# Designs tried in a protein design chat: VH-VL binders against q960a1r229to459. Part 6

Target 1, 231 residues: q960a1r229to459
Amino acid sequence: LKGDRIELLLPKNIDQFKKFKKDRTVISSGLITRFVSTRNPKEFSQKWISTKYVKEFNEITVNKDSVVVGAALNIQKMADTLTSSLSINIGKEIDSFIQKFSSPQIANFATWTGAIISGAKSSLSVSDLLILFNVLDAKLTLLNNSGELTQVAIEEFAEKKLFATHTIVNAIFSRSLTGFLFCLKLGETSEQDSTNFNFAALVGNQVSRIFVGLGGQPKRLTSLEVHIDAL

## First folded at step 19 (VH-VL)

Design y1
Fold by OpenDDE, fold request of step 22:
Structure y1 (fold): chain C 231 residues (1-231), chain A 119 residues (1-119), chain B 106 residues (1-106)
Amino acid sequence: as target 1 above (231 residues)
Amino acid sequence: DVQLVQSGAEVKKPGASVKVSCKASGYTFTDYYMHWVRQAPGQGLEWIGYINPNRDYTDYADSVQGRFTITTDKSTSTAYMELSSLRSEDTATYYCARWGYDEYSFDYWGQGTTVTVSS
Amino acid sequence: DIVLTQSPATLSLSPGERATLSCRASQSVSYMNWYQQKPGKAPKRWIYDASNRATGVPARFSGSGSGTDYSLTINSLEAEDAATYYCQQYSTEPRTFGGGTKVEIK
């Protein structure tokens, strides 16, 4: 390896991760070579820590009332998990929505957390995963710098920019959701989880959730929800 | 009626490759994940991988990672498993099994394909 | 991985007797399924989600359990019930099977 020394830790469990996270930049990759070729080591942290091999970050748990998806999982695996664990009317739409992802290769390798964080950081990009998480009312388990775990709504995560201070451990989805999910997207890009427009609506015999993405955080259409629920 | 029909028995040498087919009928092929489970002689069942036919995404057990490939042909509603660099411990009956979403179980199974790896 | 331990390994009983098969998980699981396998044949789904009989399964079969402890009961054994029964969990990946209980009819 040429250049400055880069240290990458590959913790195997969350306790190790907690212990070593404090002075390290978190990444989802286990490969150091990317840093040497694409970044100037002098401008970036020399200490990195990866979530890739952390046991708890790779766990999928299907409960009776919820499904939990670890932060280290790729987009495809996350999608498969949701598709298989949620109701058929919701799961099939998720499968279809992700199937239309602009780059299957990206979906195969990129973590869903990476996409969520990228979407949350951007005021311009339209993230498909972000709108999906919003419409499904996803919760995130976050690890702060003190080693404490908290759960927050996806909206709060983005609004408070918790990605700056917290590490996503997993996402929690309710399995009690009923009704039908409708997802649309236009203007896909091959390089990232971004489109020009997306739309997601969960409607049925429950409180409707409707979101539109035009850039940045998806906007909730509360008035429309109220209208639909009154019908 | 849902049916999964697998290809016939295979005898291979160590280091060779084997490809087994599983033809599905009686349902929309892309709506269900196809899994593969193997059973060594006189042993229990071992999950080895699955494919989402709609997105062609696959995941494999650690025991076969790097040697095991699942593919599909949507036009024929057929799933394939290919195992390379065969070892004696790969000797087993291989089953394709559909995962039933609503009932969270393997609801339909192929008849099995016996793969024997011997020198 | 979740380890499923089935007991006993072999159960030999006479027709008409009651059989109880146990499946214990190394950790709590949400869904437990049972499969029946006869010699030289593929497994068949028998019980799903702990207590639901699959289509065609006789009423003498029942499943119960929660958490880490599950059981399959055959109220009155018949000759056709001779098979190996496997439990399988759907709670965490990878999906895993028990070692099986072989039911023999005397």
Scores: ipSAE 0.899, ipTM 0.953, lowest interface PAE 0.5, mean pLDDT 93
Fold by ESMFold2, look of step 20:
Structure y1 (fold): chain C 231 residues (1-231), chain A 119 residues (1-119), chain B 106 residues (1-106)
Amino acid sequence: as target 1 above (231 residues)
Amino acid sequence: DVQLVQSGAEVKKPGASVKVSCKASGYTFTDYYMHWVRQAPGQGLEWIGYINPNRDYTDYADSVQGRFTITTDKSTSTAYMELSSLRSEDTATYYCARWGYDEYSFDYWGQGTTVTVSS
Amino acid sequence: DIVLTQSPATLSLSPGERATLSCRASQSVSYMNWYQQKPGKAPKRWIYDASNRATGVPARFSGSGSGTDYSLTINSLEAEDAATYYCQQYSTEPRTFGGGTKVEIK
């Protein structure tokens, strides 16, 4: 309906967001990402609500055992935060990996949540952010339609398609991870993500975490983890 | 061996701009993030923002006005901070400081650049 | 923003005395650092993560605290310890500093 106006609400905190988000399409920085990612006209809404100015979605908190990054942060800010707050052998590899997977233009403006949702929706694409979140054992804080908060592993978010029923509030990364992170990608460049194959391994941690991206969700290589942990 | 050497003191009029340099040596410039901190006379320290030199990505404290611009020149291993539309309240010593991994603190500081804004 | 309140503003003591510098945060903080600054010089990393001494910091310096209350203690003050000490939190952005405690030797 061409006669309808688009209403875009810009809440300043999570309480305002909860109050006014009902039955609105959630958007983040980079409105274009939603239009590019949707192929279904029914997903367009005349009533939108933005995460861009919500205080809690833009916060960063560094605790003794975790770092929490708000959902509205761009990819580069998230990467820099993790690089600065994790051990050098993990943080430096995150910094290097982000440089390999996207141009500065994309990383500086696209949200990490947009990239995660795009990766979680696809059964065929290989997502660099999704494998990074898996190898770091990331958790997501989610807001349901009733305004309640839950916390899930990144694997559960994608597997149960929680992007359809929940809004991401933040991501939580453990600062207790030890050892060395190694990340590899192979592929071409394109918009959002452009990888044919990726691989991420955290070795020397209490339990190694090793993942491969071949299309869809990253696959954990538990047999290889056991072998490496035995060395 | 790590050194951060800043440009000399500046005296400016309100409304002018100033650009402070911070020349790094003794390490690979792109391996570390560079931060800027200022200190008004007789006051404490205020964090301004940082730059990731590999991506030229910057972020700034919301409390500072949108008048700061942080840049780098990787060929000379130099970080810059520019402050436009100077006001008397911008009179301060400006420091560059390197973020130290695993200690999560500023491990090396430049000697400071005093910027005085007066009529 | 997290406000860090340092007290006392000035601490004037004789050599050999114990100095205790207080830093109180407006809300709970998980990571607190301390910097030493001598007149006309840049700050220098002194204590990180509440209690860890930076390289080259004498053993007479110690840090402690958690939550909202942190302190820096100098056991047996020496003349070279005269400086201003700043606390700094790395728990939320923006990173914030305390107003400083100036330590003077009588």
Scores: ipSAE 0.730, ipTM 0.883, lowest interface PAE 1.2, mean pLDDT 85
Fold by ESMFold2, fold request of step 22:
Structure y1 (fold): chain C 231 residues (1-231), chain A 119 residues (1-119), chain B 106 residues (1-106)
Amino acid sequence: as target 1 above (231 residues)
Amino acid sequence: DVQLVQSGAEVKKPGASVKVSCKASGYTFTDYYMHWVRQAPGQGLEWIGYINPNRDYTDYADSVQGRFTITTDKSTSTAYMELSSLRSEDTATYYCARWGYDEYSFDYWGQGTTVTVSS
Amino acid sequence: DIVLTQSPATLSLSPGERATLSCRASQSVSYMNWYQQKPGKAPKRWIYDASNRATGVPARFSGSGSGTDYSLTINSLEAEDAATYYCQQYSTEPRTFGGGTKVEIK
């Protein structure tokens, strides 16, 4: 019935973020002008910290062999970055795939990290962004509670539930990928956890990557990859 | 051949708005990002922003946010840039430029549209 | 934003001379492109990714560099090379341009 006091910090760079992160719940969706009322259980935190204005979480860096997308960017900006910086056969398919996202898929998440975390948490839903990250062999840079940075594959992030113990700083995509990317999306993700089907394949690279989404985490089709690579 | 043909020169008063067109031909319009760049007289080039014609998503340089609006008309393969609340420092030549895949550079440019803002 | 500083601002040389145009970035960049702009005309892509000549660019033009220091060289200057040359980075958003080097023929 009562709203507790909420303290929200708005750091401007990662050094400030590291300094003030301890004892705070991270808001990766950038809900800075909003205070959330809570029933005040002892397990809830009233101290929040936002990623929205952290310089490093909003940066985009295009290197020779990788492109790095900051955690605070929205899905559309991430898509534009990948489309503009990856090879044409991959970038164009990413653009086409994101175009098929429904308005709720875009509107429900202020950032790509929100969508990834939502997909990684679910054992039943089918996430379009998560399968895209898997087929592209995306890596995530994570910040632990002691301020140390590490990098993990997207599969490990979801499998080990690292969203519970780490803050996403950025995503890293290889620019050395070659070949053709194909993505299919059938149906839409339901708020009632209805099963959608999706499929993503990168073929003609050194090692093919093929995934299917039937519910929960995308499933890698390693037997099919071996068959395709042997052709 | 790829061509980007822009609308003609404009003379405007401070406080007015201007809308510059860039008609594309020789390629599939929705397959490529369209960027806008301006050049004040005797000065260098300043990136303004872009539009993805496939998804109609836009982004702008921080230094120019608030007054520029980039749009497209897919049926005519035309990109537009509108600048509101014109100031004398907006006097410049405005270029559309296509982002080239795999070369990661602006591969084709429009001929430019001179906008002069004077009382 | 990454600041690109071009030098010299103006380079006035005789035909046949070797011209070297410098572009220095405020931090390391991975992609540096060059554009040629003749008076009253739109820029044209000239060099991309530091050293690759765009289609139709004469072989007397070459680009080099990495990190923060890049250059464009014209081995034997010709009258048609009179133009302003701009460098442009694509490594950190926003994309930024240098101030230009104006090449003049004596």
Scores: ipSAE 0.604, ipTM 0.826, lowest interface PAE 2.1, mean pLDDT 84
Fold by ESMFold2, fold request of step 22:
Structure y1 (fold): chain C 231 residues (1-231), chain A 119 residues (1-119), chain B 106 residues (1-106)
Amino acid sequence: as target 1 above (231 residues)
Amino acid sequence: DVQLVQSGAEVKKPGASVKVSCKASGYTFTDYYMHWVRQAPGQGLEWIGYINPNRDYTDYADSVQGRFTITTDKSTSTAYMELSSLRSEDTATYYCARWGYDEYSFDYWGQGTTVTVSS
Amino acid sequence: DIVLTQSPATLSLSPGERATLSCRASQSVSYMNWYQQKPGKAPKRWIYDASNRATGVPARFSGSGSGTDYSLTINSLEAEDAATYYCQQYSTEPRTFGGGTKVEIK
């Protein structure tokens, strides 16, 4: 007979989360993935900690120059928040793009953090959410194992594989972005999430941002940006 | 002209349900999110929740979680709000309101639907 | 949730007087809107983003403020201005409203 049991902690605020996180696998709101501690697997049950009820991970704050979306929010809530809080030429494209991104069923359950981490880990897949974060120059607030908060660009998060050592607290999107956002997804037209190619451009901003997704991390098209910014 | 026209007043007993309609015209219904706000007699305004009509995605204030259901019928450009297990404290005028882009405010409101809950 | 406290609850003034309506937030907010509501009617967007008048709002109305303290001013009150005015914040979810200030004409 196995002595297995599941231990899932449901902290209510970030201070509790910091206390209880040690040696536990963080799971996103709405998703539960079973993980086993690698330190002492024989002496421990499966130990998980959820972001679902942490107040700070569920907060949305709209400032004059930024919008901050907590890590436990689902993809659809994040998209609706950005649509409602960014300029119409950016927000409406986000709204349109998410409809191509995933079915309503998936978007309502999956957290944006789960999707970002999945995209950041992959060397082969094309992530629609990751390219969106790149084109919007999203920043992430990260919590390290010592309880310290840092802020990094989405590109650095993926490049330095910070998903392995940090917990995402929130994402920060600039509301100072101007111009037009254009996003394109090519793949099967079904509601499955597979993408063969994507493209995202923010043009007419003071510094244009243009990305292409061909597999792995989105690639920034800096020569095209320089050309467009010169016009 | 943008117009939001709501269904007529309702009188209900505690424990019943009510469904209020909000018919939109003068714009493409699926281009805007629809919100619901209520106002108890002699009181201020309370945000209830919203719906994204393209996704049927809804979210509600924690204070009202569990009893409200917001839906749409895109073919008639109509939003609905259903409130179950009515209590006397639910007596209020219920408004639909459209979220305006770039002004970040409710730009158009329905005329209101009074729901009275009495024994 | 951010609590918005409006004062005074009722403001009774004569035509031509200056009316000042206050809205205080329980924490700093970046977006404050104002709605006018006449008896038996739906609210109307009046001031958005602290100081911008909605279409059709007379120039005698002005909005100001930042942080936790916002105000709506009517520089020369007219009879048609009798209404209840609500402030509303969009800086955190959920969106919340103040309790209203009822402006009456003596």
Scores: ipSAE 0.756, ipTM 0.894, lowest interface PAE 1.1, mean pLDDT 85

Design y5
Fold by ESMFold2, fold request of step 22:
Structure y5 (fold): chain C 231 residues (1-231), chain A 119 residues (1-119), chain B 106 residues (1-106)
Amino acid sequence: as target 1 above (231 residues)
Amino acid sequence: DVQLVQSGAEVKKPGASVKVSCKASGYTFTDYYMHWVRQAPGQGLEWIGYINPNRDYTDYADSVQGRFTITTDKSTSTAYMELSSLRSEDTATYYCARWGYNEYSFDYWGQGTTVTVSS
Amino acid sequence: DIVLTQSPATLSLSPGERATLSCRASQSVSFMNWYQQKPGKAPKRWIYDASNRATGVPARFSGSGSGTDYSLTINSLEAEDAATYYCQQYSTEPRTFGGGTKVEIK
């Protein structure tokens, strides 16, 4: 018979995920509704594996020095977690910023990993979530094709195009960040409008982190950081 | 000057629903997340879930998913918790509690609303 | 879920005595809070992040601990300290509470 056939595996833990991942397209949770085949082989035209039900990809851990958010969490849950667990001057700005670029309908269902991967793949679009991860110096735990875990900075993930060869397991945010976070989005006024320009700054007694988004990977403004830190 | 004032006690039959209110004052309602916690008679405390009032986003403990609905009315600075298909084991005092930033704990609690489920 | 086991269930002591309340977690936690609840009243924040007293908590209260083992100590018990004390962890979701230790004054 002719038609679309998709095999979708729903592993329950990371050990099952590692065992069955080989030669499968990984799909993030939140939007597992795509049935696409351009060629229909005899049995399954595409083989997918989901992160949605993997226990370790849904975990949240708040440690003394870090917050770890699993890869399968939606954008709003991640934002609420960071807001609740980071200092008020950083957490409240995260809460405010997410409201400016994502509608509740999108944020409640789309995964943060899907948004990060989309931003990291594009050389032209301006990603609000990607600049937020950069200003917060986020780290990603990645699973390679051989089942080994590595940890990279968000900048390296995009620079080395690791989305093509790795699966995101979680994000790690430092709880040692101090100072004030400021985020700006410029574009259309509606929640659905694309961003033409964004800007994010974390300033205080520590080394500042300042980024601008003009298309592609956010650019760090190290000269401005030095000036601000001198004040 | 922060106050959380809850609605009065309720007596319900099994299978009914109950909706408890929690009116906040003394702060900007949308600046803080509101949580709900219950306490069966003579028992400890059980976390139910929370709401982000700016986004109307809720999440619940796995053990209680399915029957609880948390909502807000921002115009009246009021959070609500609704529990459907009541069972006798749902007899408890229900508290709203505000999550405190920087101290990572519940800094203010409502006075509690006793819900009794009996035939 | 992280299970918090409080002991003893009831602690009956005379005024002036030292009370020690224990809270043990089923796995290591990074954040432990304590709440005081008097009969017929809502809980009140008492100790946060293991050892910090909330506003208005008398100096005779102290908290300590790390990992899986935490304690709340009342140095020289007073009549107004009669209450049930609950520990609560924030390190993993869901937030969970201990079963409580009821402190009674003889």
Scores: ipSAE 0.695, ipTM 0.870, lowest interface PAE 1.4, mean pLDDT 85
Fold by ESMFold2, look of step 19:
Structure y5 (fold): chain C 231 residues (1-231), chain A 119 residues (1-119), chain B 106 residues (1-106)
Amino acid sequence: as target 1 above (231 residues)
Amino acid sequence: DVQLVQSGAEVKKPGASVKVSCKASGYTFTDYYMHWVRQAPGQGLEWIGYINPNRDYTDYADSVQGRFTITTDKSTSTAYMELSSLRSEDTATYYCARWGYNEYSFDYWGQGTTVTVSS
Amino acid sequence: DIVLTQSPATLSLSPGERATLSCRASQSVSFMNWYQQKPGKAPKRWIYDASNRATGVPARFSGSGSGTDYSLTINSLEAEDAATYYCQQYSTEPRTFGGGTKVEIK
């Protein structure tokens, strides 16, 4: 019998990543997937490319007006970065919300990109990270197969199914947001299939942002925003 | 009246381990992230890493070797830093420091713990 | 990693003189803090976000700069200002410190 062979490429920067990703399965930090190409019946090969060591995917940059969080970071590191870098009324609520929405084991090791992609693909699940990204008006930097970078709002990423054709490079959060962030989540009942409801509001900003999660993509409550902003 | 009080000086031989404590008072311990910074004799400051005490999540500078372990004991409001497989290059004063919100800087520091590694 | 280069390494000045401490970053940063450390003591927060004085810092201290060039100025040096001053950036990980400028009083 023949043994299995796996080729795992570990690029150190985005230029190397671009050169070698063509026919490889992209691995986010903490996740491994396989791409199988069987050109020879006596040989199995699986070609993978990892984001774990790509400099640009692991970078954190705190600018005056933005926080940029690389795609390979785990959920807890992203949350701690935002907590430390945003205003106290927003940052401490992020810290509290993340403590409640997943176990420490998951948050400490799973990437935020894996969670965002999973939430963006689902028409049924209620995603806590996705509602957080929506309320904070997060932008994603995406890399297409031609090596071009583009920036999209989190809503557009899911609506246009860009997870199928693009690789997330980073997320960008505004540091110009003001006011108070409020986040709420409710879990499943003991006698029913798991369902989640969540709610996120940023109030006291020049334009409030209010979202509800009932299944699928978060829904923006623009009529409520207008009424609250008038107060 | 925020205070960070560290354990006393240590003298160790190469290959040993050391565990430095930092007891916090005057604030709710879990409300702030605790960082560790070291300073070799006559040299500047080097950031080691931090802990989020609510999640026991830690992260370390890539430049330090994987010999550091940061932990907390919430019941005593104490952070710990353990350094294993000590080398003479680890001779330094080790500080705990609290990260201040809205000021984005280390607002309170422990008095420092001198660790001397000699053969 | 962002390298912070402080100059001069040592300033030896008389009381009343103006001291200027420079901190140059290897790439643009958005956040620069300064810490004062006296011999045998822990660092103290001195200037945060380039120009804000921490509580208890005398008005003779001022901070300025942006991008890659930052400075700390002591307008009229006093004996109690003898210390080493470290700059620190927060803009990228890992957080890094400058090598320090030691201010001595003649």
Scores: ipSAE 0.711, ipTM 0.875, lowest interface PAE 1.3, mean pLDDT 84
Fold by ESMFold2, last read:
Structure y5 (fold): chain C 231 residues (1-231), chain A 119 residues (1-119), chain B 106 residues (1-106)
Amino acid sequence: as target 1 above (231 residues)
Amino acid sequence: DVQLVQSGAEVKKPGASVKVSCKASGYTFTDYYMHWVRQAPGQGLEWIGYINPNRDYTDYADSVQGRFTITTDKSTSTAYMELSSLRSEDTATYYCARWGYNEYSFDYWGQGTTVTVSS
Amino acid sequence: DIVLTQSPATLSLSPGERATLSCRASQSVSFMNWYQQKPGKAPKRWIYDASNRATGVPARFSGSGSGTDYSLTINSLEAEDAATYYCQQYSTEPRTFGGGTKVEIK
């Protein structure tokens, strides 16, 4: 970088973020992911805007029916929040599962947003965080180029490649999920990028959600869900 | 029989540090998050922060960030809270409290440790 | 941070009277807990999630409210109810407590 050619804005709330975002590359605390994802050197931006200090991106809200986790939170804080706020049969499995795929050193500093975007883009790796979001039927609140907020299911985010045109604001997890969560990771190590296969199932009285990860996007096993729900 | 037993009262001078212990029994220590709360004399309760014992992950209220350190010793089922650079305003009773699942509230409290900071 | 304002600061009533303790939040909250604290003792969980009595809490205690306005009611005050009662929210980080209402028996 040469002289004073780089400008980094550090907005404090979402209104400031919307106001100054227009022609800037967003830093979501996953800088490496953003730089690696640049496909054309001529499109490299000299103007940056960070999500790190935006109040709304660091908020946690626990409602009767949902938990809302801001986009700038690290993986470990998100996991601890879900563990503390969901039913014990779901929360304790989340606590256990995150230990299998993310070391404390990574989870304490990496954002969940960076990991989700990396998983949504990848055709090669099996993402443990992405399958967790799928099994919990997570929704994402997205900010589009016009400054409007929309909500989408995690599957739609990846399917429609919305990471290319939208900024993640938060994730929304239902607190009305019942039953038991079971997560399995098979690989040569507990590190995130080394998973060869994963599996996640939420089975209960009303709704089952069952996913398998074999590379790329998690696949929903709807035939198995129907069979389990019929028992 | 869940029990949280804290270390005894301490008298300190400004600028010193203090480390309060909270020994847990009657449950699997790593299954629950441990929180710390303080109460100045004649005042209400103030949340300090928590630790996830499995991950040694801590987070603190913005108002107290920088001087508190929460740790655990899993082999003795003990949580610790250390407060450095003591000020007279830190005179308080310090409680450990366990976060209860399904009730989403503090279900068990230590007996409290009074820390007095005087010149 | 969500500020919880409790009123009155002190409530002095005779045995058998109905006591009503107020807790007002600076913004809407979904979870409100109550703790009882007697002098020189640690707080005890008393009411959780606005209206559920903790184990061993007498039926004369009830909690109610939603949004920004919550209350704890003792429908027939007994001498053993003399204590300070704190409300606590669990809806936005950080968890915060009210300033307390001291209940005294005349």
Scores: ipSAE 0.696, ipTM 0.869, lowest interface PAE 1.4, mean pLDDT 85
Fold by ESMFold2, last read:
Structure y5 (fold): chain C 231 residues (1-231), chain A 119 residues (1-119), chain B 106 residues (1-106)
Amino acid sequence: as target 1 above (231 residues)
Amino acid sequence: DVQLVQSGAEVKKPGASVKVSCKASGYTFTDYYMHWVRQAPGQGLEWIGYINPNRDYTDYADSVQGRFTITTDKSTSTAYMELSSLRSEDTATYYCARWGYNEYSFDYWGQGTTVTVSS
Amino acid sequence: DIVLTQSPATLSLSPGERATLSCRASQSVSFMNWYQQKPGKAPKRWIYDASNRATGVPARFSGSGSGTDYSLTINSLEAEDAATYYCQQYSTEPRTFGGGTKVEIK
């Protein structure tokens, strides 16, 4: 039968991470203290590996065409990076949208990857980060069980439940997006925890991107996009 | 139009602290991040860190973590940098600098505040 | 951290001569900026994104480069150009500056 124990590894670079990842469950770096301090798993063979101290997962790179943010960064640092590196109409709206996040959204996840994975797993919750990633057409770099890197759109990550078989290494945002970003979050104040409804639209780009969040994955409003683009 | 006006020169003894102010005008203070950069006498520029005035989030260069604290007072459009446990090596001119959107560079600088730590 | 190496440390030239200031990055960068600093003054944005002159910068200044190698050129040096010029990268955190090139007028 299963005992009450946990083993946690803290690799310092991606080579160590690849070597040690086999047979281990990855813990979101933003949830390590919370996860470890709760009830132990009942399974005897439960083994964990953290992304918290992996150098490559903490890197930020701003290229001409893209911004790459490492998986271990906190939500606020990611937001500041995007605000500083994207066009003014997009960056300022991101900053304003993140300002509306409640304290639990910031404290409970600490990292953007924790928030994204939690949103991607849920069929009921309205995720503010997930809709932001969708409207910005974010891509994720994933590390599979064989140590190989692949890149997928945020929609594919959630739809195919790739969080179960892959580790997020970074997110990639295009710096070629143009136009105006609008984000709306409706629900409780910052003293209360949940978004009931959200909406995000990027208009004036080559192809508009418009999403609504009503629970589960954000829904793309392609008919509205076509109508807006025709005006 | 855009102006960053810093507080006057300071002379301090080792072990003291100093708080430098940077008052912004000519733009909406919360629309731009404020950075701090220092320059030791006869030397180059060293980036210290920044503050996002909207969320009061700060981040610092790894090499300077620990003794610097960056804050703001939104009601007066003023950023502050405090340095504690002063050493003679902290003798430098301290600049505030605004990060410019779309140009991805420091577009406006304060006049500088010289901090001298005498022994 | 990305290290920016500027050369030469000091460039002493006569008025009318062409000055070329070099900035080499320890790894490829996508954004390189240049700042002019005169003695006792704050730095001023001079060139941004490798080649764009900031407002008020004379046309005799030009910037070029990509990857690891960037340069600032002053065509026909004038007395007012005496200053120290710093390069600065914005491609990887933390933002870093070069050591500067001091331009002197003989």
Scores: ipSAE 0.549, ipTM 0.789, lowest interface PAE 2.4, mean pLDDT 84

